# VH-VL binders against NAD kinase (nadK): the designs that were tried, part 131

Target 1, 268 residues: NAD kinase (nadK), of Syntrophomonas wolfei subsp. wolfei (q0aze0)
Amino acid sequence: MKIILVNNRFKENTEKKAQEIAGQLSALNVEVIIDNGLDEPYAGTVDFIMVLGGDGTMLRAARRYGQRAIPVLGVNMGTVGFLSNIEINELAEYLPLILREEYSLEARMMLEVAVFQQQSLLTRVFCLNELLLRSNSPRMLSFALEISGQKLEPYRGDGLIVSTTTGSTAYSLSAGGPIADPQLDAFIVTPVASHIINKRPLVVSPEREISLHLLEEREAIIGIDGQIKMDFGAENRVLIKRAPHPLLMVNLKAKPFFTSIDRSLQRQ

## First folded at step 9 (VH-VL)

Design P35 (from K9 with heavy chain S107N; framework fv_bermekimab)
Fold by ESMFold2-Fast, scan of step 9:
Structure P35 (fold): chain C 268 residues (1-268), chain A 123 residues (1-123), chain B 107 residues (1-107)
Amino acid sequence: as target 1 above (268 residues)
Amino acid sequence: QVQLVESGGGVVQPGRSLRLSCTASGFTFSNYGVHWVRQAPGKGLEWVAAISYEGSNKYYAESVKGRFTISRDNSKNILFLQMDSLRLEDTAVYYCAKDHLWFGRSNYGMDVWGQGTLVTFSS
Amino acid sequence: DIQMTQSPSSVSASVGDRVTITCRASQGISSWLAWYQQKPGKAPKLLIYAARSLQSGVPSRFSGSGSGSDFTLTISSLQPEDFATYYCQQANSYPLTFGGGTKVEHK
């Protein structure tokens, strides 16, 4: 059995805990690869991915490994979040089940984002939460949104979010998007501070292709899962579709989504 | 550098067929939707047909639907218009034109045009 | 089909004049309108797309405005090379349709 341990070495106590867990797994004849975010993703075959940290670490793991169809377990290290399944102090209890492969998998859709510059593919990335297009200046953006060949009325405002259902509780929520059951596959398209009355969030089939481009020269950026940032201008175009593989999240214990989100919203 | 060149126009008899070609160079042909637009002598522009960048979607003006067939060969950078059951009202210069936006499924305007090829009838 | 009506069909103007051409759609087309310039014996040239976005290489004296069903092309100070026929084209839905054209002639 080979396991990738994903952590963030810059978070307090995370590196030390990762080394401790790696030692425990090695004692059980499990081969461990540690990914602390500094190097390229591990290129070899693995049986399981264990993510030690909060939602941010899970988003990075999903981007790096989510398309490989390998079980991914989120282990919370004390941060508030929605993407972990167990707490670090529960790991010892659940480890025998992990090693015996006694768990269920929950599929979470991902986005495939292709960003072009002057007709050349600049980058192709996968993400679990969302793509954000936003203005990088006081001036509002003017941009076009096309959904499977259907051209919507021009958008004028601070930007747009194209989100998975998993991402419905991230930036899309802050911009007024709906809370979506993460068991559903759908794109959620949420405008950011639209100047045009009646621009509503849209919930569309995950089989659709979404494209974005600027209609006027503006300072804008594309953000992916809040972790990747790139400049976006009139010479750029982005194509978004459902990624070929969902993220396979390990479910070891029931985590009631709706009561968790309800409690989180009341905390405000 | 970037250009479209039409060919295949000529004198035809009513009821006959004619095939127009448009050869693209200087850009990645397979990334763009392409159109046929015609203009009768002394008249305005009339859109005829379009084909999406991968060839999956085809669109026609009502006046030509059922008589004209648009197709493309992305490996050879060629656009075609097969014109069947030709009528005198089909007399025009036929232009091929490229969508302004690449990978679009919808038109945002046409930024590159050929010089046109004339289709007329014998008398 | 969406019908595009241009007005006027022709306009006589002098170098330095402000020229305004209008285009009306028979139904709402949002901002999905393109403007073209055509000189005798030549293919059309794209000037403006998405109602107001200036095509690269087109002089800033050309501007577009409007949304919904009413659109305007403005040439702020007519130059000798601007005497031509101008066409609007709706890009909202297939089949695509052009206006009848507006000829800008020497006064």
Scores: ipSAE 0.446, ipTM 0.749, lowest interface PAE 3.4, mean pLDDT 90

Design P36 (from K9 with heavy chain S107D; framework fv_bermekimab)
Fold by ESMFold2-Fast, scan of step 9:
Structure P36 (fold): chain C 268 residues (1-268), chain A 123 residues (1-123), chain B 107 residues (1-107)
Amino acid sequence: as target 1 above (268 residues)
Amino acid sequence: QVQLVESGGGVVQPGRSLRLSCTASGFTFSNYGVHWVRQAPGKGLEWVAAISYEGSNKYYAESVKGRFTISRDNSKNILFLQMDSLRLEDTAVYYCAKDHLWFGRSDYGMDVWGQGTLVTFSS
Amino acid sequence: DIQMTQSPSSVSASVGDRVTITCRASQGISSWLAWYQQKPGKAPKLLIYAARSLQSGVPSRFSGSGSGSDFTLTISSLQPEDFATYYCQQANSYPLTFGGGTKVEHK
C-alpha cells in the first residue's frame, strides 16, 4: 500500500508527528509520501490519504487530491473539527482496518471554480467548503448573479458566498445561511451583508451553473475555503459548477453530524 | 539505531526481591508499549507483563500477578520490573521488548528486543 | 487464557527444503498472530505480524498465512541461517501467549 500523509509544516507538533507516523508506516511495509503543503501535489497513484491536522489541513488536502477518488481520512491532532473522523491517539486502534480496507466511505460534493479575464481562463480550482466574493474596501459591491443563464436582479452589498453542503457550517453559517445535511448535494448561495432587505439565501440544484461578475469597478476578492485569495475586478467573471468527483471521506467510527453541530453551536 | 538494554539480573535467594531495568535508546520511548518476556533455561518464551505507552495500563501473566510490578519512567527512557517473593520457578532470562506499533496496541507484535538479563537462584 | 499449540515441536530439514510450521489457538484470534525466530543464546526476532505481514528486512522466503484459529509459517527454501527455533504469539488479548516453539534442525 501507498499512502500520502498531509500535514501542516508550520505547526511544530504536526510536522514532528507526521515524520514519526511516516517512519512507523514504512516499518509496516507501507510506502509513504509526505505532503506538507509546500511542494507540488504528488502526481503518482496512491491507495489512501491520511490528513494529520484540523479542518484547515483537510481543506487543503481536498483541494489538492479530492478529485482523484482516493479514500481520505481526517486524523485530529488536537483541535476538534467537523472534518476529522478519529483522534491521533486512536490511530493505532484503527490502523488494521485501514490496511485491510475495512471501512465505509462518505461522499462529499466539491466545487469547481473557474475564473476568467474576459474570455481567457485565468485559473481553475476545486474546493470543499465555499467560494466567497467580497469587497476589499469599505465600498459595497454591485454585482450580477446568474443561475443556469437566469439573470437575477442586481446584488448590492459586501459580497456573496457559494457553498457546498459541507461548507454550510463554515462562512455561510456566519453570513446567515442554513445548516445543511452534508449527505445532500446542493449549492447554498448566501448574501454577505446585503443592502437589499429581501435577498435571502438560496438552496439550488448542484447541476446548476453559477456565474458572478461585477457591475461597477470595485476592489474585490475571491476567497476559496478561506485559504486562497484572488483579486477580482469588473473585467473578471467566475463560473462555479459541481466538481466531477466528490471527496471520499473515510468513516472508521460513528460521528453523528447533527449532535456534533448542535453541541458546537451551544458552546459558541 | 533502536536499542533496548536490560540490567539488574543476578543470583538471588528464594523469597527475596530483585528489580530489573531496561534502558531504551534510538526511538521515542514514550510512544510505545513495552513488555517483559522470560525464558527458562532450555524452555520456550513466556510473556510476563506489559505497560502502555503513557503508563496507565498494566497487564500481568497469572503466574506473577501480585508478586511483580511493571513501571516506566518516560523522562529517563527506562522500563522497570519489580520482582517480589521470588520463587525457583522464576529462574529465566528476562527480555524487555517494544511494541511494533506506536501509541498503545500490542496487536502487531514486538519488533525490538533486548539481549536479556539472567535471574537465577542459589541455595 | 488463550492456549497456543505449535506443531511440530521439531523438524529435520536440509538447505533448500520447504519448511511448514503450524500454530493453533484455543479460541478465535482473528489475524492477531506474530511469528518470531530465535537462535541459540540470542533474543527473538520478529518475522511476521498480523498473521501475514512480512517484517522489514526479513527475507521473502518467509511467509505467513491463516486466520481465526489456524496459522502457518512457511520457509520456501531453507537457508543455512534459518536453522533456529520459531515461535508463534497471539496478540488478540491479554495475557499474551506464545506457542511451545518449533526447532528447525539439520538432518
Scores: ipSAE 0.000, ipTM 0.407, lowest interface PAE 18.9, mean pLDDT 87

Design P37 (from K9 with light chain G28S; framework fv_bermekimab)
Fold by ESMFold2-Fast, scan of step 9:
Structure P37 (fold): chain C 268 residues (1-268), chain A 123 residues (1-123), chain B 107 residues (1-107)
Amino acid sequence: as target 1 above (268 residues)
Amino acid sequence: QVQLVESGGGVVQPGRSLRLSCTASGFTFSNYGVHWVRQAPGKGLEWVAAISYEGSNKYYAESVKGRFTISRDNSKNILFLQMDSLRLEDTAVYYCAKDHLWFGRSSYGMDVWGQGTLVTFSS
Amino acid sequence: DIQMTQSPSSVSASVGDRVTITCRASQSISSWLAWYQQKPGKAPKLLIYAARSLQSGVPSRFSGSGSGSDFTLTISSLQPEDFATYYCQQANSYPLTFGGGTKVEHK
């Protein structure tokens, strides 16, 4: 068995915990690769990925490894979030189940984002939560949205979010999008501070292809999972579709999604 | 140099067929939808037909439906217009034109045009 | 089909003049209108797309405005090279349709 331990080198105590866990796994005859986020993703074959940290660490792991169809377990290190399954103080209890492969998998759709400059592909990335297009100046954007070749009325405002159902509780929620059951596959298209009062979030089939481009030169950016930032101008186009593989999340412990989100909304 | 070059125009008799070609260079032809637009002598522009970048979607003006067939060969960077059952009202300069936006399934305007090829009738 | 009515059919103008050309669609086309310039014996040239987006390389004296069914092309200060015929074209739906054209002639 070969396991990747994903952690954040700069986050307090996570490097020491990763080393401790790696030692314990090695003693159980498990080969361990540590990925602290600074180097390129491990290119070899692995059997399991263990993510030590909060939701941000899980989002990075999903971008790096999510398309490989390998089980990914989120282990919470103290930050409240939605993408971890067990707490660090529970790991010893669940480790035998992990090693015996006694767990269920939950498939979470991902986005495939292709950014072009003119006809040239600039980048192709995968993400678990969302793509955000937004203005990088006080001036609002004017942009075109196509859904499977259908041109909608131009959007005018600060931007747009294209989200997975997993991402429905992230930036899309802040922009007025619906809360979606992450077990469903769908794109959620949420306007950001639209100048047009009747622009509403859309929920569309995950088989749809979504494209965006600016209609006027503006200072804009695209953001991926809140972690990657790229400049976006009138010479750019972005294409968004369902990624070829879902992220396979390990379920060792039942988590009550709806009661968790309900409590989070009460605190706001 | 981004360029479209039409060929295949000429003098024909009513009821005959003619095939126009348009050769693309200087851009990735397979990324763009392309159009045929015609202009009768001394008259305005009339859109004739379009084909999507991958070749799956084809569109025609009502005046040419059932008589004209648009096609493309992305491996050779060539657009075609097969014109059957030609009529006197088909007399025009025929332009091929590239859609402005890449990978678009709908048009936003046509930014690169060929020089045109004339189709006219004898006698 | 969406009919595009362009006016005027011709306009006489002098270098330095402000020239305005209008285009009316028979139904709403949102902002999906393009403007073209055509000189005698030449292919058309795209000036503006999406009603107001200036094509790269086109001088800033050209501007477009409007939405829905009524659109205008404005040349703020006519130059000698601007004497040409101008066409609007709706890109809202197939079949695509052009206006009848406006010839800008030297006074």
Scores: ipSAE 0.366, ipTM 0.709, lowest interface PAE 3.7, mean pLDDT 89

Design P38 (from K9 with light chain S30T; framework fv_bermekimab)
Fold by ESMFold2-Fast, scan of step 9:
Structure P38 (fold): chain C 268 residues (1-268), chain A 123 residues (1-123), chain B 107 residues (1-107)
Amino acid sequence: as target 1 above (268 residues)
Amino acid sequence: QVQLVESGGGVVQPGRSLRLSCTASGFTFSNYGVHWVRQAPGKGLEWVAAISYEGSNKYYAESVKGRFTISRDNSKNILFLQMDSLRLEDTAVYYCAKDHLWFGRSSYGMDVWGQGTLVTFSS
Amino acid sequence: DIQMTQSPSSVSASVGDRVTITCRASQGITSWLAWYQQKPGKAPKLLIYAARSLQSGVPSRFSGSGSGSDFTLTISSLQPEDFATYYCQQANSYPLTFGGGTKVEHK
């Protein structure tokens, strides 16, 4: 068995904990690859991915490895989040189940984002939460949104979010988007501070292709999962579609999504 | 230098056929939808036909539907308009024009135009 | 088909004048309108797309406005090279349609 251990090099004690876990796994004849974000993604085949940290670390793991159809387990290191399944102090209890492949998998859709500069593909990335287009200056953006070739009335405002259902509780929520059951596959298209009052969040089929481009010369950026940032101008275009493979999230214990989000939103 | 050059115009008799060509240079032809637009002497612009960048979607004005066929050869950077059953009202300068947006599923406007090729009738 | 009506058919103006050309669509086209300039014997040149987006290289004296069915092209201070015929064109749906044109000529 070969396992990738993904951790955040900037978390206190996370490197030490990753080394401890790697040692324990090696003692059980499991080959361990540590990904702390410094190097390129591991290119070889692996059987399992264990993510040690919070939601941010899981987003990085999903971007790097999510399209490989390999089970990914989120292990919480004391941060609040939605993408972990077990706590670090529970890992020893669940490790035998992991090694015997005695767990269920939950499929989470991902976005495939292709960014063009003029007519050339600048980059293609996959993400679990969202693409954010936003103004990088005090001036509002003016941009076109196409959904499967249908041109909507131009958007005028600070930007737009194209989100997965998993991303419904991230930036899309902050911008007024709906909370979506992550078991559903859909794009959620949420405007950011639209000047046009009738621009509502849209929930559209994951089979749709979405494209964005600026209609006026503006300083803008695109953000992917809050981790990748790129300049975006009138010479750029972004094309978004459902990624070929969902992220396969390991479920070792029931994690109640609705009660978790309810607690996060209520004042206590 | 981004350029479109039309050819194939000339004098034709009513009921005959004519094939127009438009050769593209200075840009990646296969990334753009392209159009045929005509203008009768002393008259305004009339959109005739369009073809998507990959060639799968074709659109025609009602006046030419069933008589004209638009096609493209992306390997040679050439746009064609096959004009069958020509009528006197088809007399015009025919322009080819490029969509301004690459990989567009719909048009936003046409930013590069050829010089035009004249189609007239003799009899 | 969406019919595009331009007014006026011609306008007489002097260098330095503000020139306004209007275009009306027979049905709503949101903002999907382009403006072109054509000089005698030449191909059209794209000035504005999406009703108000100025094409690269076009002077800032040209501006577009409007949405829905009513649109305006404005030349804030007419220059000698601006005497030409101007056309609007809807890009909302196929078949694409042009307005009849507005000739901007010397007084």
Scores: ipSAE 0.533, ipTM 0.786, lowest interface PAE 2.5, mean pLDDT 90

Design P39 (from K9 with light chain S30N; framework fv_bermekimab)
Fold by ESMFold2-Fast, scan of step 9:
Structure P39 (fold): chain C 268 residues (1-268), chain A 123 residues (1-123), chain B 107 residues (1-107)
Amino acid sequence: as target 1 above (268 residues)
Amino acid sequence: QVQLVESGGGVVQPGRSLRLSCTASGFTFSNYGVHWVRQAPGKGLEWVAAISYEGSNKYYAESVKGRFTISRDNSKNILFLQMDSLRLEDTAVYYCAKDHLWFGRSSYGMDVWGQGTLVTFSS
Amino acid sequence: DIQMTQSPSSVSASVGDRVTITCRASQGINSWLAWYQQKPGKAPKLLIYAARSLQSGVPSRFSGSGSGSDFTLTISSLQPEDFATYYCQQANSYPLTFGGGTKVEHK
């Protein structure tokens, strides 16, 4: 068995815990690869991915490894979040189940984001939550949204979010998007401060292809899962579609999504 | 240098066939939708046909539907218009034009045009 | 089919004049209208797309406005090289359709 431990190098307590867990796993004849975010993703075959940290660390792990169809377990290190399944103090209890592959998997769709500079592919990125297009200046953007080749009336405003159902509780929620059952597969398209009063969030089939490009020269950025940032101008175009593989999230312990989100929203 | 060059125009008799070609250079032809637009002598522009960048979707003006066939060969950077059952009202300069947006599933306008090839009829 | 009606069919103008050309669609086309310039014996040149987006390399004296069914192309200060025929074209749906053209000629 080979396991990748994903942690955040810049958080001292997670680095120490990763080393401790790696030692325990090695004692059980498990090969361990540590990914602290500084190097390229591990290129070899692995059997399991264990993410030590909060939702941000899970988003990074999903971007790096989510397309490999490998089980991914979120282990909470003291922060509450939506993407972890067990607490760090519960790991010893659940480790035998992990090693015997006695767990269920929950599939979470991902986005495939292709960004073009003129006609050349600049980058292709996979993400779990969302792509954000936003203005990076005081000026409102004017941009075109296509859904499977259908052009909508141009958007004017601060930007747009294209989200998975997993991302429905992240930036899309803050922009007025719906809360979606993460067991559903759909794109959620949420405008950011639209000047056009009729622009509502859209829930569309995950088989749709979505594209965005600017209609006027403006300073804008593309944000992916709140972690990747790149400039976006009139020479750029972004294509978004369902990623080939969903993220396979390990479920060792029942997680009541609806009661958790309800409680979170009431306590804000 | 982004360029489109039409060829294949000429004098034809009513009811006959003619095939126009448009050769692309200076850009990645396979990334763009392309169009045929015609203009009769002394008259305005009339859109004729379009083909998507991968070749799977084709569109035609009502006046040519069933008589004209648009096709492309991305390996050779060539666009074709097969014109069957030609009529006198098909007399025009035929332009090849490129969509200005790459990988477009929809047209926003045509930014590069050829110089045109003339199709006329013999007496 | 969406019919595009351009007016006027011709306009006489002098260098320095403000020239306005209108285009009306028989159905709503959102903002999906392009404007082209054509000089005698030449292929058309794209000036504006999406009703108001100026094509790269086109002088700022050209501007577009409108949405839905009524659109306008404006040349704020006509230059000698602007005497030409102008066409609108809807890009909302296939089949694509052009207006009849507006000839801007010397007064």
Scores: ipSAE 0.586, ipTM 0.812, lowest interface PAE 2.2, mean pLDDT 90

Design P4 (from K9 with light chain A50E; framework fv_bermekimab)
Fold by ESMFold2-Fast, scan of step 9:
Structure P4 (fold): chain C 268 residues (1-268), chain A 123 residues (1-123), chain B 107 residues (1-107)
Amino acid sequence: as target 1 above (268 residues)
Amino acid sequence: QVQLVESGGGVVQPGRSLRLSCTASGFTFSNYGVHWVRQAPGKGLEWVAAISYEGSNKYYAESVKGRFTISRDNSKNILFLQMDSLRLEDTAVYYCAKDHLWFGRSSYGMDVWGQGTLVTFSS
Amino acid sequence: DIQMTQSPSSVSASVGDRVTITCRASQGISSWLAWYQQKPGKAPKLLIYEARSLQSGVPSRFSGSGSGSDFTLTISSLQPEDFATYYCQQANSYPLTFGGGTKVEHK
């Protein structure tokens, strides 16, 4: 068995735990690759991915490895979050189940984001939570949203979020989007500080293709999962569709999504 | 060796123009956004201007907008700052600085800085 | 423009002390914040980017925290080479803006 351990590169306690766990797994004849985010993603075949950290570390793992159809387990290091399944102090108890492949998988949709300059593809990335288009200056944006060839009335404001259902509790929620069951596949399109008072979030079929481009020369950025930032100008277009493969998240213990978010909202 | 070297500073008269240059070596210049940051004597850092890696997007501080023009020549690994209508308040050491990650990804933190070039004014 | 307010403006400290510097943005900037160290007569050096990510080669005694509008740089055990001026810089939107600086000086 070959396992990738994903950790946060500059959190010293997480790096120490990754090394400790790698030693324990090696003693059980498991080959371990440590990914601290500094190098390119490991290119070889692996059987399992273990993410040590909070939601941010899981988002990075999903972008790097989510399209490979490999089980991914979130192991929480004490940070409150929605993407981990077990706590670090529970890992020893669950390791035998992991090694015997005695767990269930939950499929979470991902976005495929393609950024063009004129007709040329500049980059293609995948993400678990969302793409954010936002102004990179004090001026509001004017931009076009097209859904499967249907051109909507222009948007004016600070930006727009195109989110997965997993991302419904992340930035989309902060911008006024709905809470979605992560077991559903859908795009959630949430405007950010729209100048048009009644622009509402849209819930859109995951079979649809979403495109965005600026209608005026403005300084803007595209943000991916809050972790990647790219310049976006009037010659650029972004195309968003459902990624070919969902992220396969490992369930070792029950996680009551709705009661968890309800509790979180009462305390936020 | 990754480095940035500024040149073109000096003593100038108010209302005149000056062009600063920043020569890059030891990295693929065309992959990185680059910035001009200044520091007046005894004062803090003030961001002045930035240009995207391909050269199409340019950004300016309000205090210099309309007077300064940032540009780059990726074939020669050189960043420029054309400073027109210079004022006494433009007195500062001018640094050029490189984005720490390529293609505008993951932050506008600046990991490599030049030594700075001084711009001062005569009476 | 986003205004960045640092406190304190200066702090007197001894080797081995824990030093905490705060930075407040006039509006939300998510995690788009960098911290720099500058020694007299030298260019700034990047310490932290995206609020909490330690730059390669920077000692682990430096750490960053915070999100939204309130951010902190912590030096867990001050060393002789750490006496310098520290600046925060928001990277959320142009124009980029720096804090006023915090000078860490010998007690």
Scores: ipSAE 0.000, ipTM 0.403, lowest interface PAE 14.6, mean pLDDT 86

Design P40 (from K9 with light chain S31T; framework fv_bermekimab)
Fold by ESMFold2-Fast, scan of step 9:
Structure P40 (fold): chain C 268 residues (1-268), chain A 123 residues (1-123), chain B 107 residues (1-107)
Amino acid sequence: as target 1 above (268 residues)
Amino acid sequence: QVQLVESGGGVVQPGRSLRLSCTASGFTFSNYGVHWVRQAPGKGLEWVAAISYEGSNKYYAESVKGRFTISRDNSKNILFLQMDSLRLEDTAVYYCAKDHLWFGRSSYGMDVWGQGTLVTFSS
Amino acid sequence: DIQMTQSPSSVSASVGDRVTITCRASQGISTWLAWYQQKPGKAPKLLIYAARSLQSGVPSRFSGSGSGSDFTLTISSLQPEDFATYYCQQANSYPLTFGGGTKVEHK
């Protein structure tokens, strides 16, 4: 069995814990590859991915490995998030189940984001939560949203979010989007501070192609999962599709989505 | 430099056929939808037909539907308009034009135009 | 089909004048309208798309406005090279349709 341990090198105790877990796994004849985010993703074949950290570390793991159809387990190292399944102090208890493959998998859709500049593909990235288009200046953006070739009324405001259902509880929620059952596959299109009062969040088929481009030259950026930032101008165009493969999340312990989000909302 | 050059126009007799060509250079032809737009002598612009960048979607004005066929060869950077059952009212300068936006599924306007090729009828 | 009605058919103007051309769609087209300039014997040139977005290289004296069914092209201070025929074109749906044109000629 070969396992990738994904961790955040810059967290205070995470590197030491990753080494400790790697030692435990090696003692059980498991081959371990450590991914601390600094190198390119491991290119070889892998049986399982264990993510040590919070939701941010899981988002990075999903971008790096989510398209490989490999089971991914989130192991929380501190404050409970939405993307982890077990706590680090529970790992020893669940490790035998992991090695015996005694767990269920939950498929979570991902976004494929392709950014073009003039006639050329500038970059293609995959993400679990969302793409954010936002103004990077005091001036409002003016941009076109196209859904499978249908041009909507132009948007004027601070930006737009195109989210997965998993991302419905992330930035899209803060911008007024709906809470979606992550078992559903759908795009959620949420405007950010729209100047047009009747611009509502849209829930659309994941088979739709969504495209965005600026109608006026403005300082804008594209954000991916709150972690990647790219400049975006009138010479750029972004195309968004459902990614070819969902992220396969390991379920070892019941984690009730609706009670968790309800509890989180009461604290805001 | 980005350019489109039409050819194939000429003098024809009513009921005959004619094929127009438009050769593209200076841009990645396969990334753009392209159009045929005509203008009768002393008259305004009339959109005729369009073809998507990959060639799968074709659109026609009602006046030419069933008589004209638009096609493209992306390997040779050429746009075609096959004009069958020609009528006197098809007399015009025919322009080819490129969509403004690359990989567009919808048109936002046409930013590059050819010089035009004249189709007229002998008396 | 969406019909585009352009007004006036012609306008006489002098260098330095403010020229306004209007275009009316028979149905709502949002802001999906383009404006073109055509000089005698030449192909059209795209000036404005999406009703108000200025095409690169086009002088700032050209501006577009409007949404829904009523649109305006404005030339704030007419220059000698601006004497031409101007066309609006709806890009909302196929088949695409042009206005009848407005000729801007010397006074």
Scores: ipSAE 0.488, ipTM 0.773, lowest interface PAE 3.0, mean pLDDT 90

